# Designs tried in a protein design chat: VH-VL binders against q9fz32. Part 39

Target 1, 221 residues: q9fz32
Amino acid sequence: MALYCRDTLIIIFQKLTVADLARASCVCKVWNSVATEDDLVVSAFTAPWRIKELVGRPASVSFWRDNGIWKFAISHRICRGDSVTSLAVKYAVQVMDIKRLNNMMSDHGIYSRDRLLIPISNPEILANTTCYVELDKYAKREVAVLYLEGAPKREQPVPGTNQQSNLSADGKRRLIESLRRSMQVDDGTALYYLAIAEGDPRSALSEFSADLRWERQAGLN
Below, E stands for the ipSAE of ESMFold2; O stands for the ipSAE of OpenDDE; V2 stands for 0.75 times the mean of E and O plus 0.25 times the DockQ between their complexes.

## First folded at step 18 (VH-VL; framework fv_ogalvibart)

Design g7r (at its last look DockQ between E and O 0.29; V2 from the best seeds 0.00; counts 0 for: pae E 3.3 > 2)
Fold by OpenDDE, look of step 18:
Structure g7r (fold): chain C 221 residues (1-221), chain A 124 residues (1-124), chain B 107 residues (1-107)
Amino acid sequence: as target 1 above (221 residues)
Amino acid sequence: QVQLVESGGGVVQPGRSLRLSCAASGFTFSDYDMHWVRQAPGKGLEWVAVIWYYGREKYYADSVTGRFTISRDNSKNTLYLQMNSLRAEDTAVYYCAREFGYGSDYYEGGMDVWGQGTLVTVSS
Amino acid sequence: DIQMTQSPSTLSASVGDRVTITCRASQSIRSWLAWFQQKPGKAPKLLIYRASSLESGVPSRFSGSGSGTEFTLTISSLQPDDFATYYCQQYDSYPLTFGQGTKVEIK
């Protein structure tokens, strides 16, 4: 009887991880209603990192499924003299990780961009900070962004704007092919995971991996 | 057909310089990071250097740092390796290789195309 | 630098055998591992990238697995064309590093 009381559930769910909340949401309607509350999910997401505030909300529910350090990035405004190497040194990260995070392409060199996302190597930097959920057009994923110099200017993309729709047909094809190769699946399967991930390839891979793990645990493969 | 062809190898004395070239064809050269990898006779593979697709970022193995310079001319679809102060231990077949992934929307990584290699022999 | 250690250095096997080669990294390289095949006098050929992704045109008898620090290349049924030297490579961070190689020879 106590497990059906909303207030009791809230108290209990406040102690749960994001993953546990997700599991709880599948138990029953009452649990779902509480486990999916925005405040609980946000708290569960931010608590491990001691983040003070999370501004914005992701468009994709998949954003909450994994709150690893790779969900976070520092927004660095590119200045004269900046290089990927210099930034790697400055932020004590690997140059390759910067490149990977930003999906740097031949037509979009560092100097053609206004900012770079910098991966976070030290999670302590997130403590008592405000992070902003953004869909970065270059990273092509939703990221919790830390601004070291203060709040982002209003010109920052509004969270939830699905810019994924602007991929060219060729871009989409390449993405699907990449996912297919990475997942070692057929095009249909790759498309399925991309769809459930709302066009985020990283999320798609994560979902695929989760399913594989589940299948293994269930003895289905 | 996608192809890489190395040239410029030969026999040189220690302390001398040599410049290797790698001619690319069959793909958009400017979209790919390019690598040099070498293999001493009867030995394993050793990564030498990389130059990113836009040509500003370069990284080297410690063994060649300060002596070798990687460069590229995208207009000529050519990769270069300037080797200075050559040593006996630099004797190897030198391969150029492209890395796929960075020119794409999603990074996968991997040196998927290699040249046939060019032999550099450093001997007194 | 990340050290890559392959085992064994030499492997004798027969056609039809299941062959497994191991590669160990001195630190976590996540999934940024590639496997190459090299035959005498030839350039290396990419077999596997990102630890488990099969390169286009590579036979399905080749497979890669692992993450973090431990990786394996498996040939499910060794073919005559598979006698060669195999190398693992990390591309997690610079400098890129190769394993010392594993020579697969005929028993």
Scores: ipSAE 0.343, ipTM 0.708, lowest interface PAE 1.7, mean pLDDT 87
Fold by ESMFold2, look of step 18:
Structure g7r (fold): chain C 221 residues (1-221), chain A 124 residues (1-124), chain B 107 residues (1-107)
Amino acid sequence: as target 1 above (221 residues)
Amino acid sequence: QVQLVESGGGVVQPGRSLRLSCAASGFTFSDYDMHWVRQAPGKGLEWVAVIWYYGREKYYADSVTGRFTISRDNSKNTLYLQMNSLRAEDTAVYYCAREFGYGSDYYEGGMDVWGQGTLVTVSS
Amino acid sequence: DIQMTQSPSTLSASVGDRVTITCRASQSIRSWLAWFQQKPGKAPKLLIYRASSLESGVPSRFSGSGSGTEFTLTISSLQPDDFATYYCQQYDSYPLTFGQGTKVEIK
């Protein structure tokens, strides 16, 4: 039997690699919704490297599908006297890896840049750090960067009281339990359909019923 | 039409110097890293040197380090190889080659355009 | 330096044969390997870059595979134009190095 319980899916998917999450996202609508959830995707992306925090959102969803070491870099502020050769020595990396990571076969050389991406030669350096998702305009890639000297003067996120809530906490809890009982699903699944329906329980039930019929017609039951 | 033409080859005595030129046409020379590759008669290919597109970064094979100097003049679309203290084992056809990479989102690499070569013979 | 070793050194084959040439690196070069074809009196011609990517204008009967330390060039059905010497070349790190070559001859 196909698995429809979102709370159970979350528990299972929390243990998956980035590659396995991508595979799971292709199974059905419910699996796709869970496998693409921001918190779960960020956790799968950062866990192998033991990164403490990942700040920022990539423009491309495909960013999350590969968390190999080349997705990460040290962001080095270029000073006069720096050369690719001297930086390769300083960070104990190969010149060609700096070239490849920074796409240094473009119109822009080292003198035209403020910062240069440095490959991670020792992945241990990532443990218990904060990395920032940035689009490097010269390398033409999104990278999770580490600042060894501390983060630049970027505007930090302003925290809100809750991420998304149009209802009181009590009202939301009662609605979730009512919907859970009506659909005979776990809290996570009820929350998902309620969110899709913008808090309307009738629309949530309708969307759930339509998804269940589609899954049975597609042979997913 | 993309083209590379080497010149400056000839017969020289050991210990002497020679300068090779490679004239580029049909592409934006200043966007590309350039290489010299040599091939001794009847033997395989040997990489000699590279100079990056903006001219600062230069790297050499161990067999020629300290004796050969690669350079480029982007205003003349010309690559150079200054060969000093020539030895008999430097006898070879010398090719210039363009490294692919212009217009790519990611580094691809590879020497996609080659000249026809110029023969250097080092003999007493 | 990274040493590149090709095998075989010479290969006799007939038109229509499937030809395979192997290239071994003395240490991992990941996927940074190119294959070249060279005919007598001519400059080398790029066939494959990044181990498996076919250069523009190269016939689809050529293919490359491998990663790490072991790589293969395959010609699925040998044509008369394919009798030549083939070289692998690593470009993972400087100095760049070539294999010693594989000559493909008419049987």
Scores: ipSAE 0.399, ipTM 0.779, lowest interface PAE 3.3, mean pLDDT 84
ESMFold2 (binder alone), look of step 18: mean pLDDT 92; pTM 0.945

Design g7t (at its last look DockQ between E and O 0.25; V2 from the best seeds 0.00; counts 0 for: pae E 6.1 > 2)
Fold by ESMFold2, look of step 18:
Structure g7t (fold): chain C 221 residues (1-221), chain A 124 residues (1-124), chain B 107 residues (1-107)
Amino acid sequence: as target 1 above (221 residues)
Amino acid sequence: QVQLVESGGGVVQPGRSLRLSCAASGFTFSDYDMHWVRQAPGKGLEWVAVIWYDGYEKYYADSVTGRFTISRDNSKNTLYLQMNSLRAEDTAVYYCAREFGYGSDYYEGGMDVWGQGTLVTVSS
Amino acid sequence: DIQMTQSPSTLSASVGDRVTITCRASQDIRSWLAWFQQKPGKAPKLLIYRASSLESGVPSRFSGSGSGTEFTLTISSLQPDDFATYYCQQYDTYPLTFGQGTKVEIK
């Protein structure tokens, strides 16, 4: 009887958007269990873009909450002579969108990276493709990347990135202060979310937002 | 204490050059993009230029392109503006500002710390 | 270049009034807009970034809203310290551009 109820929920939830699945996951424990199942979430995430296959799993559950076009990117291998300006022209995108997607307000330059994430200006390029969920350690975000020249050789994924261990003491202090401002919480709470996001401040913010919504809907305020 | 201090302003004749400096203290300078913003007497704010945190990407307002060069020395915590071929319309108070920002959709600051400005007067 | 137009250019108000300043962009800038306050002889001060996020240390009577091409700065109950000139600034696309300013004066 319980199995039948679960199968019925799966049929219903298969038709939901990622936003509606997130809402459903906040109703109760049974709905949460069904709405967070891998196949359901991946299907809702990929269907609007007609992506053929999504390879890899994000470290953060908040990755699935929004499947807007900015969650996807072209992986561009950096070659001698590349600049952000020349790549913006090449891919018909804005310089500022490359800057924001790649977190180019950090202490790493373009040539310290193997690749640059390029925003997708035409979503139709995603149709019938394989995208790879990757944590980009310089951009400090999880993205679904598309390789136009074909996929790189597959390697075992390394979960998360330890952004806190890669930063100077001043860089870590800045990160904590920025998180405190953004979340309006104490240092301990900011450190907790940064730790579960394995040093990724954007994932920390996303997880905090998700937990706050869960608490409000569950009446735990 | 976080501070930005501009220097190098003064009175110069048209066609001459001037170099502004902005000394940064109290924060990790190499983590921040830096801007120059100017304000002509009695007028509004005009963005002049940005240099990204590592010094490689630079962008300029149309009014100064080809005449002004922004640069930074992260080892000295100093931002520079080389102003060549000065014109009367370049007369302004020049501010340096840092850009605080992190992430994309959930957090990104603006120009959160400004210097007090240095006056450049271009007159014949 | 993206033109930023503020309205009104000058506003007379009393302490306690609700003040609304609008900013219009000549093209879609999504949410990449900041608001600054400037007093005579002083550098600008960041109030709001990303259209609606309140900068640390800014009083909660300040709020920002809008997206796309239409943006609003609201001061819910004007205080004596709030008489100043306010600028909006887009940072969606280089070159970055400011509005012409809105002067809030004592009525």
Scores: ipSAE 0.131, ipTM 0.614, lowest interface PAE 6.1, mean pLDDT 82
Fold by OpenDDE, look of step 18:
Structure g7t (fold): chain C 221 residues (1-221), chain A 124 residues (1-124), chain B 107 residues (1-107)
Amino acid sequence: as target 1 above (221 residues)
Amino acid sequence: QVQLVESGGGVVQPGRSLRLSCAASGFTFSDYDMHWVRQAPGKGLEWVAVIWYDGYEKYYADSVTGRFTISRDNSKNTLYLQMNSLRAEDTAVYYCAREFGYGSDYYEGGMDVWGQGTLVTVSS
Amino acid sequence: DIQMTQSPSTLSASVGDRVTITCRASQDIRSWLAWFQQKPGKAPKLLIYRASSLESGVPSRFSGSGSGTEFTLTISSLQPDDFATYYCQQYDTYPLTFGQGTKVEIK
């Protein structure tokens, strides 16, 4: 009888890992209702890393299933003189890990980017910090991002403002396809620009065009 | 058809320079990191250098650092290896290879396409 | 530099045999390991990437396993076309490094 009491379950589930919560969610409807609670999942996700706060929410539930160190990254704003090598040294990480995290085999070079995600080698850096869940356009995945210099300026789409564009799943898919065709990019890139544009396709195209112009001016194309 | 073709190999004296070329066809050259790998006669494979797709990042083996320069011209779909101060130990078949990033959400890596190689012989 | 050590250096086998080649890394390279096949006078051919992923067009009799520091290439049933030299390669960290190779020859 005790295992059906919500309060009891909450107490028990607060001690579970994300993986265990996922398993618990499959046991029964009552357990599912408790194990999928946002606060419990967030707590289970952040607790191993002693993260103080997680801002934003992922679009995919699969985000929570993988809470390895590779889920986290440092946001580094690219400055003049930066190279992948110099950044690797600065943050004591491998060049290849920076490359992989940022998918640096894409059409865009480092100099066309405003920032690079830096993998985290020392998990202690996450302790008592605020991390932001973001969909990065180059990494093409959701990442918990650490800002060392302060909170991201409001202009970065906080993934959590799900302005639920009332677009049906089918409508969203069509929109992404349309943007993909218009931008001549992959689905991930289209989705990124749509996200930063808060679901406005015109704004998404504008942002994309601005990025292209910048790349041209920088002599990258 | 995806293809890499090396050229520029030959016989050269120690201390001299040689420039190798690798012509790419059948794929978007500018999307791929490119490598040079060499193989001395009767020996194993040795990685020499890599240049990233955008040409900005380059890395070398210690054995060639300061002597060899990797470069690329994406407009010509061509990879280069400038070899200076050549030594007898540089004698090898030199292969160019592309590194793939399959359309998966994640980097997988791997040298999936190789040229047939060009022989460089450094001898007095 | 990461050292890659293959064993054995030479392997004699017959057609139909199960063949296993091992590769050891001097440090943890996670799953960033590739296997290549090379025939005399030919360029290397990619067989396996990411330790266990089969390259397109490679026969299913080839398989890779392992993670961290120990890896294996297995040929389930050796075919006449499989007599060659095999190399492992790490691409976890620059410089990229190869094993010394394993020659598979006819018994």
Scores: ipSAE 0.420, ipTM 0.765, lowest interface PAE 1.3, mean pLDDT 88
ESMFold2 (binder alone), look of step 18: mean pLDDT 92; pTM 0.945

Design g7w (at its last look DockQ between E and O 0.04; V2 from the best seeds 0.00; counts 0 for: pae E 16.1 > 2, placed apart)
Fold by OpenDDE, look of step 18:
Structure g7w (fold): chain C 221 residues (1-221), chain A 124 residues (1-124), chain B 107 residues (1-107)
Amino acid sequence: as target 1 above (221 residues)
Amino acid sequence: QVQLVESGGGVVQPGRSLRLSCAASGFTFSDYDMHWVRQAPGKGLEWVAVIWYDGYEKYYADSVTGRFTISRDNSKNTLYLQMNSLRAEDTAVYYCAREFGYGSDWYEGGMDVWGQGTLVTVSS
Amino acid sequence: DIQMTQSPSTLSASVGDRVTITCRASQSIRSWLAWFQQKPGKAPKLLIYRASSLESGVPSRFSGSGSGTEFTLTISSLQPDDFATYYCQQYDSYPLTFGQGTKVEIK
């Protein structure tokens, strides 16, 4: 009986890791309802890093499952004189790690961008900070972003208000499956393009196609 | 204890019909997609059909399309397989299996619980 | 339909051996692959899902790897209880399909 009490479950689940919450969510609807609570998931995600606050929510649930240090990055606004090398030195990270995170093929790509995501080498930098969940178009993934100079100006696309597409869980699943099949990608990738497309599957497909074309032209495929 | 129990198997003549049942217990049946998988004697596994947790979506193998119908009654925690126009090649042990993960936002999938199976023999 | 091809069809091994079974898909299924163990007269048992995730209660000597079109099940040290038939299954798209099976038998 105790395991069906919401309050009891909350107490128990507050002690769980993100991975354990995920497992708990698969047990039954009651457990699911508690294990997927925003506060619990966010807490489980942020606690290992001692993050004070997480702003925004990911489009993909897989975001929560991977809470490694690579999930986090520093937002660096590109200034005159910046180079990938100079930034690597500034933040004490490897040039290659910056390029990989941002999907940069050349160092010159920095000039076409407004910001770079900088990988985090020291997790202590996250302690007592506010991180923002963002879908970065260059990194092509959702990242918890740390702003060292202050909160992002509102004009940055608010991490897509998960307009929780009023789609029922079933509708969402169907949509994801449809996109996954159409794109021949995994759920995470499908969700990414759907998020970029602000929930429009047609636009998502278009974006995906554009990326594929670009990759082919670039010789990456 | 989580359990699936198949029933309804037996010996039937070609062209006849048979209805299989799978009784679920120990878990919230309505949270899971349910599958039928069959295995001919001495052969490998063959997927037959799936019905989603809410019964809305159904998919079938080509070999049974038009002849078999999968259904479920969530109020009775029971999965069904209506088999019509049975053929000799339909002879198999029929397993019901649940697929985990549908009730969650975690879509990893996997048939984690299986029944012990029920034998269907189609012979003249 | 996605065709799943396992190799080898039969494998003879001894207790303590490292055993590797391969499954190949006719097209990319990304990571939507499961491995099952089946003993004679018994229902299949899920071992691995999502190509590399170990099912609860399954011994750690079992591991899965691979993505796209090629996948591998590994038993690091074969135990007496591991002699069985193993099946890979794709669940990327319907219809779901199984490999033909690999029988692991005692040498």
Scores: ipSAE 0.011, ipTM 0.539, lowest interface PAE 9.6, mean pLDDT 86
Fold by ESMFold2, look of step 18:
Structure g7w (fold): chain C 221 residues (1-221), chain A 124 residues (1-124), chain B 107 residues (1-107)
Amino acid sequence: as target 1 above (221 residues)
Amino acid sequence: QVQLVESGGGVVQPGRSLRLSCAASGFTFSDYDMHWVRQAPGKGLEWVAVIWYDGYEKYYADSVTGRFTISRDNSKNTLYLQMNSLRAEDTAVYYCAREFGYGSDWYEGGMDVWGQGTLVTVSS
Amino acid sequence: DIQMTQSPSTLSASVGDRVTITCRASQSIRSWLAWFQQKPGKAPKLLIYRASSLESGVPSRFSGSGSGTEFTLTISSLQPDDFATYYCQQYDSYPLTFGQGTKVEIK
């Protein structure tokens, strides 16, 4: 009963692994409520890999059940001339691991895809990075995705001007692609939220989540 | 089968306006960013403007900013360039071009499809 | 704006010659560079994208190399069809910019 105090449970649970949080969530309703808190779960999920930030909200709580290395992947935008074999060489991974991660039967037809997910061969690349939670339609699972090119960075305006930061065309397209997958919406919706967030993907996701919650409450009313 | 066809060029006096059109066929127009590029007689290529696939992001060369407006109608597969306050230095052949975009097999390929061009002459 | 400078502006060569055209950017454009071929009265044709990738249907005698600020287009054995003007173009950032062109003429 001494462990019913929510503040005390938060302090205790902040030190737990994702596996221990999952066990704690099965104890009682109070423990379940605390053990499933977003901040606690995200911290437990990211800490072993020293990930700086995890962007996006998964559709299923089962996403948080484990944080093994296979939960993470590099997003590789498919270019002319790419093959599964050439990408395996480029990223120093096995062809079969690329195929399994992407539910591929053969090397053929990769050009019908926008990107391939690449397994992580060196976990150190996750340290101090931002990963994006996305549902990949080919892998048919939610994955924490790393973009090695980096996200476009918003800069503060130069003093005495109204100018906003500039983003590269490649960075803008990659950002829109990631938001579309993370929000599970069409390109127009992703662009709308990115525009009202002034190019900041975290703000765009926050606005979308808030609007989605409002729409659900309005629909129930 | 992929084709771009420009129209609307002609001879106009300085200070007047002209609107160019580019009709697209053989591909899903709404998936691609579109550009205008011009070439003065005997001179090199000059990028003029881009409009993103959905029509929301637009960028212009400094030489045309504030005078030219790029637009698109995805329901008609047509790209436009509204040219206002025309000057003699705007005399050029104007090309529309498709940029390889997100969702295409040819990612990051640059301007892979061009129209034949339409001539705009600004003179008295 | 990123300035693109091509060298030389005009080049005279014979069929069979190896031709090299250079392009320098005023700041790093990473590998976001394209090469175009243009013949009189015709639209430009994409040859090379992303600095070194050959566009489909372009003969293998064309090749591109470089990254950062220095880029090269090479024609290993010049053919009669290759007498044209060649442009480099950066697409790393807006505004997109072209080099001034290199005219390859028969000697």
Scores: ipSAE 0.000, ipTM 0.425, lowest interface PAE 16.1, mean pLDDT 79
ESMFold2 (binder alone), look of step 18: mean pLDDT 92; pTM 0.946

